# VHH binders against q9y6x5, part 23

Target 1, 379 residues: q9y6x5
Amino acid sequence: LPPKLLLVSFDGFRADYLKNYEFPHLQNFIKEGVLVEHVKNVFITKTFPNHYSIVTGLYEESHGIVANSMYDAVTKKHFSDSNDKDPFWWNEAVPIWVTNQLQENRSSAAAMWPGTDVPIHDTISSYFMNYNSSVSFEERLNNITMWLNNSNPPVTFATLYWEEPDASGHKYGPEDKENMSRVLKKIDDLIGDLVQRLKMLGLWENLNVIITSDHGMTQCSQDRLINLDSCIDHSYYTLIDLSPVAAILPKINRTEVYNKLKNCSPHMNVYLKEDIPNRFYYQHNDRIQPIILVADEGWTIVLNESSQKLGDHGYDNSLPSMHPFLAAHGPAFHKGYKHSTINIVDIYPMMCHILGLKPHPNNGTFGHTKCLLVDQWCI

## First folded at step 1 (VHH)

Design c15 (framework vhh_surovatamig_d1)
Fold by ESMFold2-Fast, scan of step 1:
Structure c15 (fold): chain B 379 residues (1-379), chain A 122 residues (1-122)
Amino acid sequence: as target 1 above (379 residues)
Amino acid sequence: EVQLVESGGGLVQPGGSLRLSCAASGFTFSSYWMSWVRQAPGKGLEWVATIKQDGSEKDYVDSVKGRFTISRDNAKKSLYLQMNSLRAEDTAVYYCASKRYGDTFSYGMDVRGQGTLVTVSS
């Protein structure tokens, strides 16, 4: 039977939470596995883009999920988290569960990972749950473990997504130690439940488990707002995405819109699409708008209003506050090994290697993850 | 196609009450967090209230806590906002918005309807 892999995401789990809070269950997992202290995610550091990068190994400009809110000028279609089920948005890449199902006699299972309840290239995860945040972690875990043990063809790739600590990070901000400690303790307890369930079912010693996240979180404030209405009138543009990266579709001459925005605030950078820094890998896609505004860390772009957010993400991917971590345990991984940094796009070719799949062309570098794996030489 | 249609606005005197409705179509309404956002004349969008998919969790902007109540009917695919003790500062166009993933306080530019106007004036 082929190797098995469970990929778990806790949305918005900032890497340095591991150093500032106690995680007894996660630390026990790491002790007998591997830890990557920082994962450099893709720009924009948002949920949908980074979750799709993890499972495709592609930068956002290549996989097509370039933001949580998108507009395609050719087809006139809008994407948001309220209409994410149109396959059109997801079809620019092939996620690992599709590859897993098509290359071998294998099944995939999914508990709410973004994209898994959408047919992509006419292929949907063999077993999946339609997205519903009311469904408990325990119910998601029960379904995943049932499918891992009771499927034919066998489930070899499974995903599990949980919305915390992102929701609480936005509501309280990452500097609220009282509220964040409570939230993070609950997450650690869920990790303990996960490990115990896998042990009880006899899966623990033979299953590869990756625990990771899509991005971190930074503190926001009512004292750090950028009011777009003070820069430019609404009649000049259509706003496709707002904060902290604003996507601007001009209704008038692009140069005129750019000139009105360029020097409006010292706390944001304004880019014509062709001037977006190459290091972002955020230029070569029709869903990237003609003008992009990038707020400085902790600054919120608003339209003559206050912001209720005390925490946010989406900022420059070079910022450590935007970085998640990766922990892993299983027969493919060393025990007690710590690695400093990988790129989030490197996770895909590593997962393909573990599963014995031929990866689709991707932006990851397998060499970056070799030191994590028992069957590889890294010296 | 995702469509949200707001209704129930009108002219009301200070201290009065209104109930807003939002009819949803084109998506699995019961799988989404829902929010009310508003835009006062000459102002940007302001988040007002959010409700979890099953109605178990509700959050409000501080200025409306104790006065407004958000609710939903998943069978009817409808979202509601009961507004009591209305003030002149509540005057705005009210929109409903949906969230599947991510930040429950983040309303995007995912406003599909024309909104419904609430005017609080003597």
Scores: ipSAE 0.018, ipTM 0.546, lowest interface PAE 7.5, mean pLDDT 90

Design c16 (framework vhh_surovatamig_d1)
Fold by ESMFold2-Fast, scan of step 1:
Structure c16 (fold): chain B 379 residues (1-379), chain A 124 residues (1-124)
Amino acid sequence: as target 1 above (379 residues)
Amino acid sequence: EVQLVESGGGLVQPGGSLRLSCAASGFTFSSYWMSWVRQAPGKGLEWVATIKQDGSEKDYVDSVKGRFTISRDNAKKSLYLQMNSLRAEDTAVYYCARTEYVKYGSETYSFDYRGQGTLVTVSS
């Protein structure tokens, strides 16, 4: 019987939530598994980019999903959360479900992980659900577990995506302890439901389960706004993405646009594309615009309006507030092991190893995850 | 066929109250977020309030917070907006809207279906 893996994402689950709130079900999961306390995600620290980095092991400049809003100057195509189904955007990389289906004659299953409802290199997840935020966690879990038990060829890789605590993090901000406590307790209960369902179906002992997230969350405020309209007239540029990383496509001379922006606010950094810090790995892709603005943590870039967001992400990936965690349980993983930090791109080669797949070239380092695995020597 | 039918609008004096109702059919009402949006004369659509599938979460535009209450009855497939302390600026056509919460880096609501609306006029 081939090894099986279920990859679960709770969107926007900041690593420090584990220290500030009680998670009895998640702690029981970790007690018999492994915990990575911080996962250093890729820049920019946004949902689509980081979810695709998890399943490809690539920096955003390499896999091509460089933001939640993108523009391609050659084809004139736009990408957004409401326009994400064109394979053009996803075809610069090969996600693990495609590799799983093509290398091993195995099936993949997906409950709403970004990209799984798109044919990538003419290959779509064997079983999938079209994205719909109204579908309950229970329905997503029911479909995934049904597919894990009742598929030929067997489902060996499955993904499950849940929108919380990201939605509530944006709405309330991570510092709202009363509201965040309620939200995080519900997530812990969903983790309990997940474990119970897998045990009742006889899957628990032989299934590898990874619980992770794409990014964290930081507190925003109406007192921390950068009004872009105070810096530059909108007639000089096309705005591709706004906050907290603004993607600027100049309609006139790039140097003139840069000069109007570069000293406008002490709370954002303004980069010509070639000057973007190398540590971001955010430069070598045509979808990255000629001028990029990066707001300081907790600052929001706006167009002469207030922002409704009390929490946000997308900031510098060196910030601990932007980091998720990773917990895992199953026959591939040690029991009761705690690890400090891995890079989010390291998850892909680890998952390939667990599934017996040959990874595509990637930016991850298998050595970083060795101590998590029972079949590896980590000292 | 998705149908949303609003009722309860009318003429009311400043400081008065109205309760709007929306009857839903043609879809699984209990599986969707629902919203009220409004359009004042000569202005664009403005989001007013949203409620989660199970009623556990509610959200309001700042100008109505503390005055308006959104609620739902999934058994009756109905959405409600209780409007108190009405102001002249609340004058608008109010629409019931089937709502998708769009979370991919944005805290926004998307409306794929709305009714024909019910007019609320706040004047003396």
Scores: ipSAE 0.017, ipTM 0.341, lowest interface PAE 5.5, mean pLDDT 91

Design c17 (framework vhh_surovatamig_d1)
Fold by ESMFold2-Fast, scan of step 1:
Order: sequence, then structure tokens, then C-alpha cells
Structure c17 (fold): chain B 379 residues (1-379), chain A 122 residues (1-122)
Amino acid sequence: as target 1 above (379 residues)
Amino acid sequence: EVQLVESGGGLVQPGGSLRLSCAASGFSFSDYWMSWVRQAPGKGLEWVATISQSGSEKDYVDSVKGRFTISRDNAKKSLYLQMNSLRAEDTAVYYCASGKYRLTSGYSFDYRGQGTLVTVSS
């Protein structure tokens, strides 16, 4: 008889949007639940890496989804795009839906959370939707709630992913108050729809619901470009990922490539793999390239071309602009409690505790989330 | 092997029309957003138009709205751009591109073809 949990992600929901815009539905949710004001995500602050960290409790070097574009030097495979269905990329970790299905002989359901349409360790979410960005929030919600009510074995873990406000954050930039206000109001209305649907179906009182995100967003500009072609010829390297974290695979001596890049721009740090700061936990994986370039906040790395992005993410995970929030409601959570900060890897062991699952070894610390939970002592 | 092959470019007079085609292979075409991007001589890449997986959503850069129409045929794994009322400033190499999410101004493209040249001149 374990509890049920619905994990909802609004991609690219920067934590300080909560302070600068009105969210009446989200505020009603928080009033009777908990709010974590900042979630310190993992580096790099990109969609696929951070979504996989939420459900595994692991740093990117440990779970293997190290970027949205990847190259594996050992097997010579390319991660062609973020919709790649090859289990090879996902098999370095065990996500919570796999553990849920294998430990408790219960079902999982997924509306488009990254990785849920891929068999991982020969296990796919019991109910899932193939990724399709054209599918409405309403349709995703209808499927998730149907599966939560009408499944045998019962669905105890469900996920729901939505692409906004990330898509609009890239298009307009987070400082475009007029456009972002419209986008964020629509998201708040979707949260209202979610709560209303759960209440109408009799799910609300007994379901644990987490609303979170993978990263934030920062303002970019045509005045803040780093042209890589000004420093190094294309013949010297293969580009695996570009911006704001560039992954460089040298075609010549690594030291020569490094020397050509190290003074390229005052707004970019250049690291040999072994010199990547330990605080990033971004070193011990074959998919991390020999040279990594990290642009300063709001700077875009380009190849002798303009960037159309007015907002971006992927930057240093210490930056508040890169941080999402976490809100939660349900029988496992306190009511009206506000917490300052947790690490994104801490979400996984907390979710395992709520579901009664034994977590796989992970980088999270359960003690960091204790104050959120009614069955734990906060000290 | 992923391939995007553009065709239909050429020389046209101002006010003329062209239809560009892109043939896709080596990936699940119907699962991807598709875009047309262009590069004018000596300029950077400019996003032109985007279409959703099913074709239900379409976006255009302001300079081509009402003149260009993007469409796709998932059964044929093909993307199209109908270009009407062409102007000298539309002169560019046109690339077919795909991506994981909505492909609009500001998104990186996952795949891009070799391009087809469109020249609008008298």
C-alpha cells in the first residue's frame, strides 16, 4: 500500500520568476504544501542532464547524460539529438520508474519525461507517451490521470513534462516582461487545471504532487558573442556541443588545441578535462570531451554566425539564474513550509522515501529534504 | 546515417516564385520539428520558418509572413517551402533543419542539410 507520487516538470522555470510575476494557482498549491525557493541543479544546466539527475539522484558524470549532444569516445557513437532512442545512452543509471516497477511490482506512468520512452535496463515505463512536443498539456494530463485511476498493478509513480517556459525563454529572453508575463500566466492556468482535474477525479487528497523544473534562463544578446572561428581553424577539432558549454574533440595534439583556445575570449573559460573544477562533478565519464569551454553568463559561443537566442541556459550551476524551484503538496508533505535550498540530486532519495523504495546508490543527501516531510524530524 | 537533401533552388526575377523541397532519411522524420534557415552572402544564419511534427503549428520570421508557406509530408519524409513574391533580400542558401523541440529563432538545430541556393535578381 505505498503512497502515490506525480512528478511534474515545467522546463526552464527560473526560481525568481516566482518573485517577479503573479501565480495565483501555484500560490494556492504552495499555501497548503511546501516550497523550496532554489534548487541547485547539476552542471551542465541543460534539459536532458538535469531531468535525468532528478530521477536518478546522480551527477551527470555518473548517470551518463552529460549534455543534450554527446559523443562517446570508446564506442564512437553520437547522440544524434535529444530524441535518440538508443538505450546505450541511458543505461549508466537506474531511474526511479524502473526501480518502482522492479522492487514493488507496481506500475509507472509517463507523459514525456526525458528517458521514459526508452527501455532502460530492459525496462520501460509501464504506461508512456512517445515524445511529441505537439501533444497538448491537456492530453498529457488526461492520460496520466486515467493511468493513475485505472491500472493494475496500480500506478504509484507518474511523471508529466511540459516544454514551457523554456521554449519562450529562448525565443524572447527572461527580461521580456510582456511576453514572459503571458507565458507564465498560461503556465499558472495549467497548474490550476492540474489541481482541478485531480480534485474532480478524487485523487487530490491522497496523491503526493511535486512541481519542479530542470534549470532557469538568462538573457543573451548579439552584443555578447564568442566567435570560435576567430581563435581556431575547423581542421584542428570536431565540435561535439557548442553553447554555452562547448565540447571539443581535438583532431591534432590536445595541447596545441588548448593553446589556441585558452586566450580566445575574456568571457570564456577553457578547461582540459582533468582541470574542470571539482565542484562541477563533470569529469569522470568517457562522454565528456578532452577540452571543455564554458561561456560566462549571457555569452553565446558561435562559429562565425549570429545567434538568434535571446535567452539560454547551460551555464555555471552556481548562478541563481540557472536555478529552478520545487513546490510539493500531499500527505507526505508539511503544509505552509518554506525551505531555502536543496540540491537537485536530493529529489531522488526523497521520492524513494515517499514511495517506500530502496534507492540505488546516489549523490543526493536525504537529510537535506527532511524538513519537507511530515514523517521526519527537522533539526 | 542521417541525411537532409535540399532541392528546388535557382535564379528567379523579383516577384517570382520557387518551391524548395527537402528529402529526409536515416531518422524518424514524423517525430521531429522541421525548419527552413537561410544564409545570405557574407551574413550569418537566419531562421525562416518552422513546422510541428503533425503540421498543425507553423511559425515564420516577420519578413516572409504572407509570402512563404512551410509544409510537410510525413509519408514521403519531405519538407517544403513555397516562396512567393520573392525579393532581392531573399537571396540566400536555404537549409533544411530538424530539432528536438519547437525550432524557432534562438534554437540550435540538430541536423542540417547542405543547402540549396536561391538567387533573386533581374
Scores: ipSAE 0.000, ipTM 0.154, lowest interface PAE 20.6, mean pLDDT 89

Design c18 (framework vhh_surovatamig_d1)
Fold by ESMFold2-Fast, scan of step 1:
Structure c18 (fold): chain B 379 residues (1-379), chain A 121 residues (1-121)
Amino acid sequence: as target 1 above (379 residues)
Amino acid sequence: EVQLVESGGGLVQPGGSLRLSCAASGFSFSDYWMSWVRQAPGKGLEWVATISQSGSEKDYVDSVKGRFTISRDNAKKSLYLQMNSLRAEDTAVYYCARGLRYSTKYPFDYRGQGTLVTVSS
């Protein structure tokens, strides 16, 4: 029987939530599996970019999903939440579900993972759900488990995406222990439901399951705002993305726009595209705008108004607050092994190895995940 | 162009009611979570209520629970806020706000021009 893998994402699950709250179901999962305490995500630390990096093993400049809002100056196309179905945006990389379907006579299944409702290189996930936030976790789980048990050719790769704790992290902020405790307990209960469902269906012992996330969350405040309108008149530029990484397309001379922005706030770094720090791997793509503003952790960029969000992400990927974790269980994984840190791009070559797929060229390093796997030497 | 246009604000006495409306255009309204946020004079924006794409999920700030009701009409591309038992502290400019697709409740990426609600005797 071919190996099977279910990849689960809880959006915005900050790694240190594991230390500050009780997760009995997740702890039981980890006890018989593996835990990576920190996953260093890609910049910018946003949902679309990092979910695509997980399944491609590529930095954002390489896979082309460089933000949640994008503009391509060559084609004059705009990417947004309601304009995300054009394959143009996704075709700069080959996600693992496409590779899974093309290299072997195998099927893929998807419940809401970003990109899975789009044909990429003329290939869409064999089974998928059109994105709809109103669909319950239970319905997503029911569909995934049905497809894992009742498919020909067999579903060997499945994805499951859930919007929490990101939505609540934005609303309450990660420092609101009362509200976050309630939200995280519900997530732990969903993990319990997932494990129970897989056991009842006879899938648990032969299925590899990865539970991870795309980014963390940091506390924001009305006292930490950067008013862009106090720096520059909106007639001078087109705003492609706002906060905490602003993407600026100048309507006048780029140097003039840069000069108006560069000293506006001590809590914001202003970069010409070619000056963006190399460690971000955020330069070599036409979708990255001529001027990028990067707010300091916990600072929000606004347009002559205050922000109501109490938590946010998108900040520098070196920040521990931006890091998720990775937990995994199944026949490919050791039991009771704890690892400190991997890069989010390392998940892709590890998943290819588990599924017996030849990875496309990628930025991940298989050696970083070797210690998690029973069939590998850890040196 | 994304546009959100609020209406229905005005002067009302304490204990009174108002219904706010928001007309949306330039995007697929039914694909978005929508919110109402407010800004009291001399204060920052405060999130008030949010509603899912289909209207099946709703959430409110504690101070308005039981008094305010958020609703939507996807066919009319309209968002509503029914405000009952109004108090002086509800005095604010109220904004219609659009949620992000993969950040489904909050924050928002667009807001309207606002409509002023004044609760005063």
Scores: ipSAE 0.000, ipTM 0.309, lowest interface PAE 13.3, mean pLDDT 90

Design c19 (framework vhh_surovatamig_d1)
Fold by ESMFold2-Fast, scan of step 1:
Structure c19 (fold): chain B 379 residues (1-379), chain A 122 residues (1-122)
Amino acid sequence: as target 1 above (379 residues)
Amino acid sequence: EVQLVESGGGLVQPGGSLRLSCAASGFSFSDYWMSWVRQAPGKGLEWVATISQSGSEKDYVDSVKGRFTISRDNAKKSLYLQMNSLRAEDTAVYYCAKSYRGWTSPYAFDIRGQGTLVTVSS
């Protein structure tokens, strides 16, 4: 019976929600497992980039999913949340489910984790669901638990993705206590359902379960808009991604476009690609556009002051509001241990260790997660 | 170039009905999720309802569920909100919004128009 791991993501679960709301089911999970209070995600703090960083241990410039909207000038291909199925976009890295299937004679299963419905290096998860936001958490859970219990060769790595609390964070904003309280209680109930289902099926005692997220959420306002149309005409550039990180592909000289943008707003930084701060690890990939605009926390970049979001993410990854948490339970993990912070890229080498896989070269540091594991000694 | 023009608002008595319309132009309307959002006097924006490209999927804020119906006509490039059993708390400026789908929130809003005012009072 090889070791097994279920990786669960609740999209947009801001770390400090744990301090401001009650989570009785998640609290019970943590009491018998481990909690990392803050996970420092990768820049841009968006869904596709961070979900791929979790399963590859790589910064975005290395794994190639550098935004939720991308353009490749050589091939003329476009990537978006409605056009994400071309393997071209995913082939710059090897995600853990591919390594699990190729390095070990074992199966992988996926309920909607980004990239799992795409053949990557000619390998797709042994069991998977095509992405469809209309599929209930219950149906995703039923499929994952069925595959974990009834597969040959055995499923040793499984993923489960859920869109909340991100969808509601955008809709209401994270500071709407009444609506967010209701949403987060529903999430906690889903965690209770997950644990109960695993116990009922006899999986709980021998399964390692990680519950994490890709990013947080910050409050936006109609009073915090940056109108790009006030600074530059559309005839000078092609817009690849908008807010809060705008990706600008110049139609004229790059320096001329930069000069039109550099003083556009005191609440936005304008970078030539080579001037992007090294701490972002967001420079060495052709999919990163020649000019990047980075809005300050809570500010929204708009065209003609028309777009309004109540909550958003994508901001500087040093911001605590952008950080998720990580909780874990199972035979690999200590019980009742709390850790302050890890980097999101550290999750991959930890998962490889738990599964007995040799990690591909990555940006994570196994030492950062040692204190979580029963078979390791803390520094 | 992208335009959304809301209409159909007005003064209505509690328990009454109104049908809001949104005329879209300058983009591929049938390729986008669409939403209705509202702003009550002195309050922030509140999401009301969302509809998928084909109209097969619909979602509503709990306070309007069973009273409001969102629909669309892709041939006419129009979005609608049928509002029944109106209450004083439904008083707001209503905006239609282009929304994004897939892995990102379908409730992320691109509000282009001036909105249409709905006042529920006797």
Scores: ipSAE 0.015, ipTM 0.351, lowest interface PAE 7.1, mean pLDDT 90

Design c2 (framework vhh_surovatamig_d1)
Fold by ESMFold2-Fast, scan of step 1:
Formats: sequence, C-alpha cells, structure tokens
Structure c2 (fold): chain B 379 residues (1-379), chain A 122 residues (1-122)
Amino acid sequence: as target 1 above (379 residues)
Amino acid sequence: EVQLVESGGGLVQPGGSLRLSCAASGFSFSDYWMSWVRQAPGKGLEWVATISQSGSEKDYVDSVKGRFTISRDNAKKSLYLQMNSLRAEDTAVYYCASGRYTYGSKLPFDYRGQGTLVTVSS
C-alpha cells in the first residue's frame, strides 16, 4: 500500500500556547510521535502566504501568494482573499497535491486548505470542499476520512484546515488567558476527536498525520496604532494591503511617497522594494509593491480609525510570537522525539520524502527534518 | 481620503423594516468586496453580510438569512442593506466596511465608516 499523509492546520496556533496551557490530547499525540517546538514561517506571517509555503516549500516571492490582498503590476489584476479562485494567482508554484496526482496515479483530498478549490496548472485536488467557514470541523473530518478509505486511485495526500485559534486570537488577543483557555481546550478536544475517528476507522496505524499551523499571534492594543492618514494623503497612493505590512502603490513619484512615509512613525519601518531586507526573501515578485511598510510587533496600521483586533499577525518572521509548532505521528516518524526549530519551507521536502514524490525545486532543506524520520540517520 | 458614510438607521418596532445605505469615496469601490458589520451594545463586532465586486456573490450570518438583503450600485459607489422582519436582537450600530470574511478572520475591515444606529424596540 502506498504511504498516506494527512496534513492538518489549526490557523494561528502560536507555539508558546503549548507552554502556557494544557493539551492532554495533543500531549498523547506527541508522546508517540514528534514535536518541533518552533516553526520559522515565511514573511509576511499571514494565512494565505504561509499555507501556500507549507505545500510548495517556497518563499512568497517565489510562489506568488505574497499577501492576503495583492495587486499584480504587470497584468493590473487585483486579488483580495475574497477572490481567491482565479488560477492566475496560484500558478507561480506547484503545490504538493498537484505533484501527488501527477507523478504516481494517486488522489488528493482537501477540506478547505487554501488553494485546494482552485485548478492550479489545470489540476485541482481530486476531492475537495469549497471554502465555507460555516462547515464544522466534524463535517470536514468526516469527508477527509471517507475519501482516505473509499477512493480509487487511493487518496495518499489529504489536508484539513480549521480557522481557530486564529479567529479568537484576533478577537481576544493571546494574553486573554480566560478566553484563550476555553478556545485552546476546544481545539485540544478536536485533536482528540481526530485521533479517535482515525482509530475507529482503522486508519491510525498506517497513516502519517502532521498537525501544524501557518503563524502565531501577538497582543495588540488601542494604545499601539499607526494612523497612516496622519503620514500621507490618499491622493498620493493606492493602498494594496494595510496591516501590519502595508503595501503602497504610488500614484506620484515613488521617492516623493517614500519621503512622506519614512519618518512618520518610530514604530514602523518603510522600505523601497529593492531595500527590503534580504532575510525576508520578499522582493523578487511583481505582486510586491514599490513601497512596503512593516509595523513593529503589536502595532497596528490604521486609516483614521480604531482597531477591534486585540491580536494580530503578519509581523517580522524572526519574532517567536509569529512562530507555530509542528507535531507529527505515524509510521514515518520517531516516537517521543523533540526538535527545537525548522523552517516552514522545510515541511514540503519532508512530505515529498514521506510520500515518495520527487519535489519541485524549493527553498526547504531536507536535512533540517531528518531527525524526525525513522528511515533517516540523524548524524 | 477614504470615506464611508452610513445612513438609514433609526428606531423601529419589531417586525418592521429599514434600508441602510453607505456612500463610498476615495478608493476603487468596484474593485472591493463590501460588507456590513454590526456592534450590539456591550458586545464585539459581528459580521452580518458580504457582497462580491460585481454583486454576483452574497453571503449572510445565519441569524439574518431570509430577512436581510445586501446589494450594491458600483456606478453610484453605494452599498445597501435591506432589513426586514427586524428583531430586538438586531439592535446595533451598523458599519459599512471594505472586505470579505476570509480564512482565519471573523471580520473584514480594511476601511470602516462611523456607523448608523438601528434600535428595534417596542
């Protein structure tokens, strides 16, 4: 039987939550599997970019999903996270489900992972659900497990996406222990349900399961706002993305716009595209705007308004608050092994190895994940 | 200057109707998904309805489905919310906002207006 992998994302699951709250079901999963304590995500630390980096092994400048809101200067197309079904936006990379379907006469299944309801290079996930936030975790799990058990060609790669704890992290902020405790306990219970369902269906023993996330969360405040309207008049630019990374398309000379912005707040950095730090790997794509503003951790860029967000993400990827974790269990993984840090782009070549797929060129390093795998020597 | 100006709120009896309007300026209105968001007294923001750029796609929170209708006029740069069969639970300040409900986000709010108060009371 070919190897099988289920990739699960709990959006916005900050790594530090594991230290501050109890997760009995996740702890049982890890006890017989592996834990990577921190996953260093890609910049910008947002949902669409990082979910696509997980399944392509590429930095955002290479896979083309550079933000949740984008403008392509060459084609003059606009992308909002609300208009994610145009293949144009997703076609700069080949995600693992496409590779899985094309190399080995295998099927892929998806419960709402970003991009899975879009035909990418004329290939859509064999089984998928159109994105709908009203669909319960249980319904997503029921469909995924049905497809894993009842498909020909066999489903060998499956994905499952859940919006929490990100939605509650935004609403309450990560420092609200009372509300976050309730939210995180519910997520731990969902992990328990996942494991129980897989055991009851006879899938658990032969299925590799990865539980991870796209980013973390940091505390925001009404006391930490950057009012962009105080910096520059709207007549000077078109706003492509706002916070905490603002993407500015100048309507006048770029240098003039830059000069109006560069000293406006001590709590944001202003970059001309070519001056964006190399460590971000966020420069070489037409969807990256001529001027990028990067707010300091916990600061929110606003347009003459208050922010209702008590938590946010998108900040510098070197910040531990932006880091998720990765836990895994299954025949490919060691039992009871703990690893400190990997890069989020390293997940893709590891998954290709587990599935026996030849990876497309990518920014991940397989060596970083070797110690997690039973068939590898960790030197 | 981006500006969203809501109007049409007021006091109405349970079972009554109101039509909210939002006039947009300072941005490419036709390029944005638009939403209505509300805040009940002492509560957080709640997404109510969203509409695509062309008006071809619409979505609603379950509690207002069949009672509220979102619409837009791109030529006039205006967004509307027709509210029928109003209930006491619909009492809130209603905000016009740019954006859509997205992965991992409960509230689209790149731009938001000052709001218009709707009170449903006998």
Scores: ipSAE 0.000, ipTM 0.211, lowest interface PAE 15.7, mean pLDDT 89

Design c20 (framework vhh_surovatamig_d1)
Fold by ESMFold2-Fast, scan of step 1:
Structure c20 (fold): chain B 379 residues (1-379), chain A 122 residues (1-122)
Amino acid sequence: as target 1 above (379 residues)
Amino acid sequence: EVQLVESGGGLVQPGGSLRLSCAASGFSFSDYWMSWVRQAPGKGLEWVATISQSGSEKDYVDSVKGRFTISRDNAKKSLYLQMNSLRAEDTAVYYCARHKGYFSGTRYFDYRGQGTLVTVSS
């Protein structure tokens, strides 16, 4: 029978939450599966970029979703929010559901994963839900399990996305133990519901399930603001993205804009595009602006105003606070195995291996995930 | 060979009712989500209503909520739209469409039929 894989994302699930809170359902999942304690995500550490990196195995400069707000200098198009369903933005890469449908002539299913409600290279997930944040986890789970059990041709790859704990992380901040404990307990209960539903339907023993996230969360404060208006006047630039990574499109000479921004704050690094650190892999794309500002962890860039966010992400991907985790269970995975770290781009070639797909060229290294898999030699 | 044939359109007075039908053939009807989409004279396509494969999930554009009801009969391979309290602005050609997955717009049709004209006038 062809192998099946369900990929689940809980947005903004910081890896350190696993050490600071109890997760009885997730612990039971891990006991009979594998845990990667830290996943080093791609820069910038934001939702759309990292979700697309998971399913393509590519850095943001290569897959083209370089931020949640973008401007393309060649075509002069703007991507302003998640309602922009123009395939142009997504066509620089081939996500795994497209490869699954085209190589194996199998079906894919999607409940809200970023990009799955957009035709990419004229191919859309066989079964999908248009993005709507008001749709419950239960409704998403009902659709995914129905499609996994009753589809012809069979669904071999399925995705499920949930907005928490990211929304609460922004609202309360990750240091709010009272509110975060409530939110994280609810997520653990949802994981319990997921496992129970798969067992009731006879899917659990033969399905590979990955539970992961796109990024972590850092505590912010009204005491840690960078007022961009104190650095430079609005007439000199167009703002493409603000915080914690600001994307600046100069209206005057680039060097003049750079000189006005450089040294404006000790808590912000200012880069000309060609000077962005190579380790970020955030340079070679027309959607990356001529000047990028990177705030230090916990600092918020504002336009002469207060920020209402008590938590945020988007910061340097070397920061442990920005790292999610990965847990997995199923016939492809060892039982009770723990691994310290992988790169988020390594998930794609691992998933291709599990499904028997030939991966498109990617930035991941299959060797980094070998120790998780029963059919591989561990070094 | 995929066929979707709409029927039931006609002239009706404001406040009246009509029931549209769509007969499907050439594919496994029960495996597809179905939608009703309309095009008013001189305007673009507007999504009206969607129903899941089993009929357990339904969604509507705000302007028709409480007035229109979408339903299906998988044994008869038929889709229906019950239209109550009709208004002049409901005047349009109504199309039947099939798709895989949840749908609330006009972009993701696998196929749509020839349409049936609904005219609401005094």
Scores: ipSAE 0.000, ipTM 0.115, lowest interface PAE 20.5, mean pLDDT 88

